# Designs tried in a protein design chat: VH-VL binders against Probable pyridoxal 5'-phosphate synthase subunit pdx2 (pdx2). Part 24

Target 1, 248 residues: Probable pyridoxal 5'-phosphate synthase subunit pdx2 (pdx2), of Dictyostelium discoideum (Social amoeba) (q54j48)
Amino acid sequence: MEELIEENNIKIGVLALQGGFKEHVEMVKSIKHCFSECENKYKYSIIVQEVKSVSDIKKLNPHGIILPGGESTSMAIIASSNNDGENIFTFLKEYIKQGNFIWGTCAGSIMLSNNVDGQKVGGQSLIGGLDVLISRNYFGRQIDSFETKINLNLKFSKNNNNSILLENFEAIFIRAPAILDVIDKENVEIIGEYIVTKKDGTKEKVITAVKQNNIIASVFHPELTNDNRFHQYFVQLVLNNHLIKIKI
Short names: E, the ipSAE of ESMFold2; O, the ipSAE of OpenDDE; V2, 0.75 times the mean of E and O plus 0.25 times the DockQ between their complexes.

## First folded at step 13 (VH-VL; framework fv_refanezumab)

Design g2 (from f3 with heavy chain T101K, light chain P101Y; at its last look DockQ between E and O 0.01; V2 from the best seeds 0.00; counts 0 for: pae E 11.1 > 2, placed apart)
Fold by OpenDDE, look of step 13:
Structure g2 (fold): chain C 248 residues (1-248), chain A 121 residues (1-121), chain B 112 residues (1-112)
Amino acid sequence: as target 1 above (248 residues)
Amino acid sequence: QVQLVQSGSELKKPGASVKVSCKASGYTFTSYAMNWVRQAPGQGLEWMGWIRTYTGNPTYADDFTGRFVFSLDTSVSTAYLQISSLKAEDTAVYYCARVDKWDYSGYLDYWGQGTLVTVSS
Amino acid sequence: DIVMTQSPDSLAVSLGERATINCKSSQSVLYSSNNKNYLAWYQQKPGQPPKLLIYWASTRESGVPDRFSGSGSGTDFTLTISSLQAEDVAVYYCQQYYSWYTFGQGTKLEIK
């Protein structure tokens, strides 16, 4: 039995202000230590905790943060920041700049986006860092919620040599946003796309997930399925980054 | 045949407002985003932004925020550009141009004939 | 913002001769994921709106004469008219749509 290296344990924080944060925690708890393409020979424990404030995050000192959310997530974060000595948005901005990993789902993806449809180009975002154009509640005007199968190209590096294609991944959309365009095509990788069939029968292509360095965004809710592979993907990215940092 | 027909020339005083229309025909209006491009007299082309015809959501370029508003009437396949608090520097020809729904960061394949807006005291 | 710079600003070419217009971008407009150059060329005749000639740097729009061609990749692009015709008198613009939209300053093409 391989011994766990305590120093190499991975800590994941889940922002627990709004949305499916419980489901995310459960999904992370359910994952194996390595993705199917894991190359490391060390055993790590995965520690996942809910965090509700900057103080909580500092206490946990996570290697990655999941930013879940519904439509009220932004308001919940704002409300929380007013009661805390430190602004959580400011903290997360710095957290990202330091190279720590963050994954935004649904409303979380909006908060991470530099450009939101309906606003000026280059306008201020709540957290920012992701160079995409995202539309709020893109599906909400036509389809409130739906489930479909999508393909995901999980890239572990900028090189296409280390990627996993997930076919027919179950994706749940709940009045979901949509990534409409990649602004920084040099650094943003498209993970998933979907062809939307509108009510009039016409079709439109949208982006469902992206990765830019240490920032991941998905407009669907993998935490509401029984498929934890996207969570495994995130944890694996965090793990790989951590291993590089400790020069293993 | 794809056509974008814009409203006629406008003469306005500083501080007034103008609303330019762009009526689309010959294709599914909601399958293409509509762009607006400004061209001052004797100058080059400036992208102002676009509006997604299906959702009605606009995106504005940095230099075209505040006084510029994109809107739609999908029932008549028409896009609108409204400019408020007009200034002399707003004197220009304004074009609508569509972009394909499959790539909103794409080329502009059809253009309106342009609308001259003149702002003079 | 990506800045587009055309050269020359104006060009006079004899009928039947080759016309060449250059366009440079301040950064690459080649997307590595699809290996496409997000670059278009437009023709604008006096009193008319711009007309799309070339997209993806080298693909000719339907209805555009064969004498028009686009080439280049990355940051350097060229529009070529192999044999100038009288109807080709116009201002030509390059445009990047890699990151939002920006146009070159235009090149005025006249008959010598």
Scores: ipSAE 0.022, ipTM 0.578, lowest interface PAE 4.9, mean pLDDT 87
Fold by ESMFold2, look of step 13:
Parts: structure tokens; sequence; C-alpha cells
Structure g2 (fold): chain C 248 residues (1-248), chain A 121 residues (1-121), chain B 112 residues (1-112)
């Protein structure tokens, strides 16, 4: 049987294990246009769905996946379920290695990191792939939750040849981690930084968002704001990759 | 009838510059990116980068940033490779090759005949 | 970078016999969205530029004889010449175009 053909649908999965997945779905649905700075001369549409299992991911066959915030230990436990015979984190490791796009927010950024500061024996399973050092609950230990304006330098190509500056982006931090250091300085691009004043008055610069090729991480919650431009950024990266791969 | 015709062999001294041309015919030049590929004597193929003929925007492989410059003259359907501050290790055959239409990352369907650049004192 | 490794580095095959050249990528070059393998094979005869033989892993370019075939998926690919002819003496290269471009080191094919 002949299948119905839809032109250039961009399919985004939002991992719906625990945490803020509903908010991410609504933010992606709100995208009217992506950024225009990339060469995009083709029609496309955006399809977003919650995915709760490897089976759901395979059925959607998404071009990119958002890994929301929540409690990272709880997410790792749920992901280890073998109800469908497959571990979600193991599948996502391969998904990333295939060059598919993934964006982790808050707890999602922890799970993508290769190095977690303060990881304890019996700690959570990780997906990995992102060569940074991340500190769990960094902001939660120093300051409860806060909102601030940050600048984001959105990177679309290696070597910053194609970037967009978002000034005064509202960043919401809720018991958030922080990226303390970049391990692979040649491949990890810094998108956002923030200077923290600790309770003892000392100052520390931390990284709030990075891009390593097909892996995006942010420690703040853009899904809880009225500004969908970070979601636009992710979708644009996914679209650019898809268009290149299908020779359009 | 797609054809890529490159300029002739060059003999240069270290420190000189060279500019290799690649003239395209039989197709719409600005619809296909142009790639450059190096082959040192007795060695394999090494991708140097490409130039998008519609925009003139070049992309260089990591090992070919700096001394290597891609350019175009679309009025004569010609791509250029310029190598400055030539070194003995630049001795190689340099090929231009076309990528499939509407794609910047595809297979290379037509190749020029190659230009031998020899760098010796 | 995606590293492409060919085997063997060289081989000698009698006229009319089957020649097999393998190519292995360090990462999958299969794009799940369209189920295509972003892999090409090129033939370079002595003193000539490379010539495209196969693209999408198994699609023969126009004018390429039926004795050339490509197979494989993901990370493991094979170029097969079913009945070797004298004119097939060349170096054969695989190439991925999934993420930028990477060529294999080449396989030299000779008559035994």
Amino acid sequence: as target 1 above (248 residues)
Amino acid sequence: QVQLVQSGSELKKPGASVKVSCKASGYTFTSYAMNWVRQAPGQGLEWMGWIRTYTGNPTYADDFTGRFVFSLDTSVSTAYLQISSLKAEDTAVYYCARVDKWDYSGYLDYWGQGTLVTVSS
Amino acid sequence: DIVMTQSPDSLAVSLGERATINCKSSQSVLYSSNNKNYLAWYQQKPGQPPKLLIYWASTRESGVPDRFSGSGSGTDFTLTISSLQAEDVAVYYCQQYYSWYTFGQGTKLEIK
C-alpha cells in the first residue's frame, strides 16, 4: 500500500518520563517561524509528541528529542524500566551517536553530561555524550530558585560563523545544575554564561548553556517563560541538519 | 556533457603562491557546490572543503584553514583554489569536484582532470 | 570525524573472478529519517581523476557496468566486482557524506 507523503515534517519528541515535559510540548507548538539566518528555502512543518518509551520514539522516528527537567534520579529509574524490553538511556546513547539532535534542560543536561561533580556511589545512570563537568543542584545549594536576564549567543555552525545574540533572555533557575567546566574545549561551544554571587559573597562564573555538535544543554527552564526563542533555536538546528541530509 | 576543466600544471618555489582554476560547463554553475580534493603523490584522496556557488561562502576542512582560499567568478562559471606561502608538502594533484544539485553534503558526481602543483627549490 | 577504513589495502584477482572490497565507518552513515546510507564508491584508474561508481551505498551511477555492485548498511559496506575485467585495474575509494566528507584510504586492485 502507498503511504501518504507529507513534505518536510520536522518531528520533535519530548521525553515524558517525569518533570516539565508538557511545558516543552506547548513551547514547541507555539513556534510560528524559526530563525531566518540559516539558508532555509524549503517548506516545513513541526510535529511534536510526547514519547514515554523506546517504542514511542521508534514510532515517531523524531529528528530531535528534548529531554526535560525534573528529578534526575527519578528519571533514570523510570528510564531503566524494561516494560518494552529496551532501556531508554541505552537507546538515546545510540540516537546521539547517530547524529540525531538532543537538547537536555536542567535534569536533562545532567543526564547528557560525561562528568557529574559530586556523583555518589549508587548514583543515577547517565546518557552521556556531552564533554563537560556539571554540578548537580548547584544553584539549589547556594540560592533557592531565581529568575534573571542572561545573554545567549546561539551557535548554528562550528567556529561561530553563523550565530545570533539573544540579549536579556529571561532565565528561570529552579534547583538548577551548573556547568562548571568544558572538557573538550575544541568541540563544546558556550552559548550562555552567568556570574553567581554565592551566599558568602564570592563570585563564580558558570556556564548555563552549551552546544556540542548535535547535543544541546541548558541548565535553566526556557519552557516556563513566554519566550520560545530557545525552542526555535533547537528546531532550527534540527531542520538544518535534516535539509542537508536529504539533499535539499 | 557536464565538464570541469582545470588549469595546467604549476611548478613553484617555496613561499610562492598559486591559483588553480576549475571551469564548469554543461550545467547551471550556481546550483551546485564546488569541492576541492587533494592527492599527494602516492597517497589517497583528502577533502579540502567546498564553496557554495550561489552565495560564494566557503567551508574549509580543519587541516586547510589559513593558506587555502576558495573563490569564484560566476560570470565565467569558474571556481578557484589559491594556495599562499607554498611549502614542499603542498606538492599534490588538486581536483575540483561537483556535489549533487541542492545539497552541500552529497556524493561527488563529476571531477576535473586534476592540476599538479609541484613545489621545489 | 567519521573515519573510513577499507580492507584490504591491496588485492590481486584473476580475470573473470570476483573481487570484494570492504569499507567500515567509525559511526553509522544511515540516516533514520529517509533510511539512506550516505556512502559512495569511486574508481581511480592510473593517471586519471576519480570516477563515481556507486552512491547511496548500492545505486550504480549511469554508465557503470552491472558487474559493479554495492551492498551493506550502517557501518559495514562492500563493493563487489562479479567478473573482473582488465580495465578494472584501479584504486577504489569509499566515501561517507553523512557528516562532511571522509574518504577511505583506498584499495589497490590488480590482475593476478
Scores: ipSAE 0.005, ipTM 0.549, lowest interface PAE 11.1, mean pLDDT 84
ESMFold2 (binder alone), look of step 13: mean pLDDT 92; pTM 0.942

Design g3 (from f3 with heavy chain T59Y, light chain P101Y; at its last look DockQ between E and O 0.71; V2 from the best seeds 0.00; counts 0 for: pae E 5.9 > 2)
Fold by ESMFold2, look of step 13:
Structure g3 (fold): chain C 248 residues (1-248), chain A 121 residues (1-121), chain B 112 residues (1-112)
Amino acid sequence: as target 1 above (248 residues)
Amino acid sequence: QVQLVQSGSELKKPGASVKVSCKASGYTFTSYAMNWVRQAPGQGLEWMGWIRTYTGNPYYADDFTGRFVFSLDTSVSTAYLQISSLKAEDTAVYYCARVDTWDYSGYLDYWGQGTLVTVSS
Amino acid sequence: DIVMTQSPDSLAVSLGERATINCKSSQSVLYSSNNKNYLAWYQQKPGQPPKLLIYWASTRESGVPDRFSGSGSGTDFTLTISSLQAEDVAVYYCQQYYSWYTFGQGTKLEIK
């Protein structure tokens, strides 16, 4: 029975350096059912753990990692000063290249983005891989924090017509960034958008969540809500990828 | 009526700096990003990058990441291109052109008249 | 980076004849999310700045004569002038705005 229980064991790491990592762990733990009906035909279990170092990540060997929000410069300093002597962000770069899933929220989405608006010439993304243009603290320029209802069009595969619309999803923005443009339109799918009213009274549409293959980014904080459906979405993507790799 | 009016032509020596202005009128300046496009004599158009007028944040195309600086003065609806350490190969007409970033579009619907910058010893 | 290649480099066409200018991108500029081709055409008359003619591959800008039309999808695009007028002497540029911006090298159109 032990081997049967572990056949579809999905391991999720939550990077616990700074930000809302505890809330992310609790949201993943609260997942009690498959997101899609076809998932109910496959047996799996979800294991979620905080990870604080490259050593922790290697021990867990996760199929997916959540990168919580926080101040991105502070997270970079903490990551480079871990006692195991390995830079977590350098490790995560390779983790992504190997096809493993990662989801960055708020500051996490900034660290994954290849292009950061106003970044100095010659600067490098902390992790990179996501080909969008993101603006730091975009919403904080207008309002420090706010909550609103948005629609999310959840995408599971590029060539699959299966998408799920989440209507009236509570989105919590705390000094949040905004994605201003998709650079690689072939591979980046828009999941969420929001209409900003500028100081001059005109409107701008910005992107709040995207998927680029195995990279997911959102600028809002789903971990601070009572709605675990975005966490379910991420776990579902991880599970689907795992099942493909083991040919189930 | 939307207009982009650029500063007059410039004659400079190598090593000098130049600042080209682009004054916008007839629309809400902060609702459109401002692009800069270079055209060397007898050659095609080169996109240099843009500046988001709402945030003041520039983006530079790879070939323009050093000596070229975009800036704004929103109080007078004006965008600027500054080129430092001028070289003879910087001789070109420099255009400003606006883009509406709504719905992620990128076509340049209005252009300035161009500013000829000539760099010679 | 997306390379835009125009053909021909120059074209001479008699008044009243059809002129056709081609533009090919190194990768598709069709965005499946909104089913739009991120392609524009510009006209640059001698001594003047470029002027927008066509956007979204086939949408004519306001005030552009209806003899100008754009067609194509994905990687292959065409600007057509159905009946050439003397005032159409210009260099024509295509531009992708799918991933940042890239211009074609230009096509010089002359009266033959």
Scores: ipSAE 0.185, ipTM 0.692, lowest interface PAE 5.9, mean pLDDT 85
Fold by OpenDDE, look of step 13:
Structure g3 (fold): chain C 248 residues (1-248), chain A 121 residues (1-121), chain B 112 residues (1-112)
Amino acid sequence: as target 1 above (248 residues)
Amino acid sequence: QVQLVQSGSELKKPGASVKVSCKASGYTFTSYAMNWVRQAPGQGLEWMGWIRTYTGNPYYADDFTGRFVFSLDTSVSTAYLQISSLKAEDTAVYYCARVDTWDYSGYLDYWGQGTLVTVSS
Amino acid sequence: DIVMTQSPDSLAVSLGERATINCKSSQSVLYSSNNKNYLAWYQQKPGQPPKLLIYWASTRESGVPDRFSGSGSGTDFTLTISSLQAEDVAVYYCQQYYSWYTFGQGTKLEIK
């Protein structure tokens, strides 16, 4: 049993350059051994650590990485990469290709997106991998920040038989981007949607969170609430993948 | 009723610029994205890209980067297509067409009458 | 990019007879999450802009006559005019909007 726990250690890295990285760490620390609606026969431990460089990531060797939000996050990452012998964007691209899990929040979701609204086709994404169209600061034209309740459909597999619906999840948007469309509809799952009421009173539906294989993106900030269920979702995905890899 | 009215035909020399307008009426302009579609003489339809009328953010298809610029004047419910450094191969009818972004619909339900741009030396 | 291929390129049909136009996509345009086909049909008469006829592969646009119908799923689609009328002379285009936008090359429909 003790050996099993050791083998089932889940390591999560939180990129700690800018944004709510502290809050993400605290949320992950608050997670219990199982998602509230999951049945887990295996006991595991969660190790979460801030990472600031490629060297830190390599040292931790995490099973999953969280990319926090913040408008200057991209710049901070670029600056960090210049000081480190290895470019963190290049590393994260490979990290994703290897099948490791990554979750981007707000600005992090933009960095993971293959297509950004307002940019011409052919523009290179910072990290990429997520086949969606995302708009930077979509809500900035309406409101800088707001709180609302959204529904989230958490799928743990491609089969609809393993999903959890979270109703009335508190979501905080801060000059938030919005996912406008899914490009690869075969592989991208919509986790959440929101109906935006425009200033003229008309309404538009936007996507708030998506999953494509090992890539998760959310345009809201779950780390700024007291609800760690989205973090639990991420950790459980990482755990499930890890268990498959170790053939447990 | 919904109407998209485009500017008149243009005759330009190579290297010049042209700006085509598309004025919308009969609906809330900012509730629909505006698309541009090119049709060369005797050829099929080519999607050029779209502009979000609420945010003003454009998206350009692969073959329409660089010389093509989408813009808006929301005060008059008008979308614009500007083509710079015109080439003979730019000779075509250009259409504006709206798309409802609600429920992620992508079909183009209303079209302008088209604007012929002829590029000749 | 998803390539759309129509067949035939041209078609001549007698008045009152059935016209059938086929469209094939290089990959499926059926979205599993909502079970919708992201496929539209347009009609373009000479000197006029395209007009939307069918969307979601089989839903007829408002004002479109009942003689027009769309069918198919996945990669194979068909536009059918049950009884050809004189005003139906046009070029017809299929379009996918599953992944950005691409049109078929068009099918010219004429009266025999």
Scores: ipSAE 0.018, ipTM 0.568, lowest interface PAE 5.1, mean pLDDT 87
ESMFold2 (binder alone), look of step 13: mean pLDDT 92; pTM 0.944

Design g4 (from f3 with heavy chain T101I, light chain P101L; at its last look DockQ between E and O 0.01; V2 from the best seeds 0.00; counts 0 for: pae O 9.3 > 2, placed apart)
Fold by ESMFold2, look of step 13:
Structure g4 (fold): chain C 248 residues (1-248), chain A 121 residues (1-121), chain B 112 residues (1-112)
Amino acid sequence: as target 1 above (248 residues)
Amino acid sequence: QVQLVQSGSELKKPGASVKVSCKASGYTFTSYAMNWVRQAPGQGLEWMGWIRTYTGNPTYADDFTGRFVFSLDTSVSTAYLQISSLKAEDTAVYYCARVDIWDYSGYLDYWGQGTLVTVSS
Amino acid sequence: DIVMTQSPDSLAVSLGERATINCKSSQSVLYSSNNKNYLAWYQQKPGQPPKLLIYWASTRESGVPDRFSGSGSGTDFTLTISSLQAEDVAVYYCQQYYSWLTFGQGTKLEIK
C-alpha cells in the first residue's frame, strides 16, 4: 500500500534554462495544502524538480511543467543545444498536446502564444498552443518595472461554477508582455485583467493571465513575491487533472 | 468630431508600388488601432489587418503578409498602407477604419472615404 | 477563420415595409467571459465607405435611426429595418470580431 502512496505523487517540473526557476521551485515547496476537499483513501505529495533537458523531463515524468520567464532568444538557443540532440520546445509541443499541464510566466507566456503583435495572423511561435494575441515588452514600453495589486478570477473548469475570486494579489511586472486579445474565446478563459494608464495619459485594458484547458499563462512574476496563491492554483489544476485520470 | 481622410486615387502599372495615407483627427490617435480593409470592384469587404498605434506593431491577415506593409507617423496622426510589386488583382478600394479596442472589441466605428488603386497596363 | 454567411444575397422590399436580413456564423460569437455577442452590422451605399449601424449584436450606434434593430445570439443574427425608407437602399454586411475580423458576403437591399 506504500507503493500506491508513492505512485500518487504530484510531480512538477520547472524548466531551468534561464530566469527565475529557483524561485519557482521554492514557491512550489512552500505549498502546504493546496488541494480542494480530499475524501479518498490516498495521500498526495508534491515533488518539484528543475528540468534542463528532454531526458530530465522524461525521467521525472511530470504532471505539470512551469516555464519561467527569461530572454526568449537565449532560451531558444539553449533549448536547441540540449545534450541528446532533442529540442526541448519541440518536446513541449507534444507534451501539451497529450493534455499535460504547462504554465508560462512572462517570456514563457510569449513562447506559448500563437500570435505575437506585429507578426502575421496565425504565425509560428517557439512552442505555441495558446490562442491569444500577446505584445512583447508592452509594460516596458510605458513603465519599465512595477508592482501592484490585482484581482484574479481563478477558473478550474470551463463552467463558471468552479471559479474563485482572488483579491489583492501581488503582481510584479518586469518589462512584461501583455495579452491584448483572446483569439479562441471558446477555449480561453480570462483570469486577470489590468487597466493601464499609459505615459501619454490614455488608458488601455489588458489581460494579465489566462487559462486554455491545460495551458496557463501569466505576464507577471508571482515567484518574486511572498504570495504563493498562483502556484497553489497551478498545482491544484494539475492535481484535479490527475484525480480525474486515475478515477477512469 | 472624428474624421479619417485618405489620400487620392492612384493609377499604377503592374510591378510599381503605392503608398496610401490615412490622416486621423478629432480623437487621441494612439488610443485606437487602425485597420485596413480591401474591397475589389463589385466585391465584399476583406479585412487586411491592423496596426496598434501606441505600440506601432502591425498584424496582417493571412493573405496580406508579403507585399503589404502598414506603418505610422504618430506625430501627424497618420497611418499608411504600402503595396509593392503591384498586380492587376490589387485593383480595389482600400479603406482605413478605426477599431475601438475597449473590452477586446473589433467593430469599426469610423471609416476613411476610401482610396481607389487601379493597376493596369 | 469564422465564416459569416448572410441570407438572402439580395432582396426587394416595398417602401414602409419590414426588411429582414439574416447572418449565420460558423461558430458561436458569444463570449461567456462577458456574455457579449461579438457581432456588428454595416450599411454601405454605392461609392461610400461602410457605416457602422449595430455592435454587440443589438446596440445601435449613435445617430442610427430607431427603425434599425439587431437581434440574435450565438450563431444566428438578424438585422431588421421596421419601416423601409428610400435612403436605406444599400448593401448590408455583418461582421464578427470574436476571433479576428471577418465579414459576411453582403446583402443587397432594394426598393420594389
Scores: ipSAE 0.340, ipTM 0.746, lowest interface PAE 4.2, mean pLDDT 86
Fold by OpenDDE, look of step 13:
Parts: structure tokens; C-alpha cells; sequence
Structure g4 (fold): chain C 248 residues (1-248), chain A 121 residues (1-121), chain B 112 residues (1-112)
């Protein structure tokens, strides 16, 4: 049995205040192999833990954090920010600036967005960092919750020489938000798009997932499927970044 | 139109169990969370918790842990409240109520008609 | 937990007169990021379930008469009925949804 190299072990935190965070933890635990061709010659392990506070995050010191989507999670974050000595939003902002990875799903994607539709341009975001325009509850306003198949272009680098196309990925939308536009066209990578058919029969293209450096956002809920490939993608990004840092 | 229809009144002995149903219609059941609210005779409203209808994940208020279980049958758009080891103090009208899960909204816009549960020896 | 306290516990008002119900929260339910108050008002008539009247502290639910209005911000809120009607006899509840959900103890409104 090959011994795991400690430096290659990846720690993932899942923000677990009151949202649907268990599914994310389970999905990460289900990862058995590298998603893509791993250039790493050494075995690694994935450590995933629930984190409920800044203190928990500091204790775990994760290489990446998953920010689940859900109203209860959002409410809990707001409440905790009012009562805790250290503001979780401020901490996460700094966490991102330090180059650590963060992935927001559904409501999490809204929190990471610099611009929310219906709000003042350049207004204050909860966490921010993602240069997109996102619309809250976009699908809920049109066709409610639904399941469909989407295509995802998973990029591991800024260039197209290291990417994987997932066709017919099952995606669950729970009155989900939608990314309407990318503000920073140079640095924001579009991972997925979807053509929405509105109630009046008109069609509109929306963005379903994006990556900007160490920030990932998806408006759908991959954690509610049996397909862990998006989680694999996130973990692979975290791993690649970690390995680069170790080599420097 | 949105409707929440609950099961009928229940008379139980202490120590027994009861299961109240709430059938939803007129909207996408899995797009809204379902809350349960207790009201003892002549008393105010008490939020018991909610269940996320898409995931089936329940959240219970602090005073309603242990003997109270939220569940779903999404195939018939129905939410259930089960109370075990019933006590006299559990005598109350129980309401199901819908809540929007977006924009941090926690107001209850549609309610069931209520189910009276009486616990008496 | 955020505690909601209403005042008065009971109120008698003559037909056509103004009714005022107050609600205080133990902590602010105003979210600074969106400048919204996470506060709702309900009406419960005898033998009926509660009915949503006001949300976001001041927004009337569809179908609610104009005589009902909500005001306030932060920790202090008020439900006002500008001209009391016979059908307005009920118990009224405030509810915060800033941190989970909690209700006030209720205010019984009767005709004088």
C-alpha cells in the first residue's frame, strides 16, 4: 500500500450553518480518483469537514471552502455576523484574497458575485470577488424548480489545453439564480450555459457556472445528484493549486 | 390557486403517536419550504421548524426536537408532522404553512386550516 | 433567539377609529446590506388560521385592504388600521424572520 504524502493531502471545508451542507460533504467523500489526468506522481487524500464559524475554519485551515446554497444558510450567516466577534464575510473575503479556493452553489454564488441584478451597480456584496452579474431567483420567476441536462466545460487553466467537456450533465435547479453577464471577460471563464424557455415561449441564454481564478460559482445543485464530477473538478483545482505552492 | 389542506382532528391518549398530514396544491410543491406552527388553546403561535421539500431536510426549533418528526411524500405533494410519546401539553392546533426560500424571506404566505390534536387520558 | 414583544396585549377600539399595535424585537431585524426589515404581520380571526398582512415591515400582501399599514425599522414596528371595521376583530401577530422564525405573543383587537 502506497503511503500518502502529507503535503498532498487536501482539506476542504463546507460551510455548515443550517443549509443543505451534508450532501456536499458526502459528495466530496465519494471522490476516489483524480478527475483528470493527474500529473502528480504521489497519492493524496481528501479531508472534508463541516465548518460553522471562523474559528472552525481557522482550525481546519482548509485549502478550499464550499459555500452551500440555501435560505437558511444565508440567514444563519447574517445572524452569525451580528453576534460573532469576527465577521464571517470579512474573513471569507480575506480567505479568497489569500488565494484559497471557494465554490458557491446557488445562494452561495450570489454571495460571491460583485453585482446582483436589481441592486446598485458596484454596490456592496456580501462576500464578493466574482466579476459577474447575477439575478436572484431567476428560474423561480420563470419556470420554478426543475431538472435538466447541461453541458459543462471544465477548465483547469486559463488556456484550453487542459479542459474537460461534460455533456448531458444532470443539473438540478431549485428556483435558482442565474448569471446574466460576465463583467470581466478576460478573467472570468464560463463553464456552463443554458437556454431558458420562459412562460411566454421566449428563450433566453443564461450562464450556469463560472470560474474566476480561485472563485467558482454554480447556480445549480450538483450535490443533489449522484454525479460527483463537479465536486471532483473543484477538488482537482484545489489540488493543482496546492501542488504548485508546494513546489515554489 | 394555492391550497394547503390538513388532515382531521385527532384524539389520542398520553404516550400514543399522531401523524398529521398537509397536502399542497396549486403550486410547485418542491419550490417552497413547509413550516409547522403550533398553537395551544388560547395561546399564541409557536414556530416548530420547517422542512425543505426538495431535499427532505428538516430543521427543528429548539423546543421541538426529539419527539417531533417532519417528513414528506413528494409524489402526492404532502408534508407530515409526527408526534410521538404524546403528552397533555401537546394538545394544540397544528398548522402547516408555506414559505418562500429566496431573498431570505421567512414570512408565511399560505396556511393550512389547522389540525386539532387533543391528548387526554 | 430573537424575542418579539407586542403591546398592548389587548386593545378595544371604536368602529371607524384608528387602531395601533406595536412590536419590539430584542435585536435589530434590519439587514444593512439590503436595508430590509425582516418583519411580518398576521391576522388571525377566531377559528381560522393566521393570514399574512404585511411583510418586509411595510409591504402589504395582495388583497389586504389599504387601511392596514406597517411601519418601523430596526427594533420597533407598528401595525396601523386607519379606520377599524367590524371584520377586523382578530388577534394580530408580528413575526421576525431575520434569524429563524419567532412570533410575538399576539394582540387581541376588539370593538369598543
Amino acid sequence: as target 1 above (248 residues)
Amino acid sequence: QVQLVQSGSELKKPGASVKVSCKASGYTFTSYAMNWVRQAPGQGLEWMGWIRTYTGNPTYADDFTGRFVFSLDTSVSTAYLQISSLKAEDTAVYYCARVDIWDYSGYLDYWGQGTLVTVSS
Amino acid sequence: DIVMTQSPDSLAVSLGERATINCKSSQSVLYSSNNKNYLAWYQQKPGQPPKLLIYWASTRESGVPDRFSGSGSGTDFTLTISSLQAEDVAVYYCQQYYSWLTFGQGTKLEIK
Scores: ipSAE 0.008, ipTM 0.519, lowest interface PAE 9.3, mean pLDDT 86
ESMFold2 (binder alone), look of step 13: mean pLDDT 93; pTM 0.956

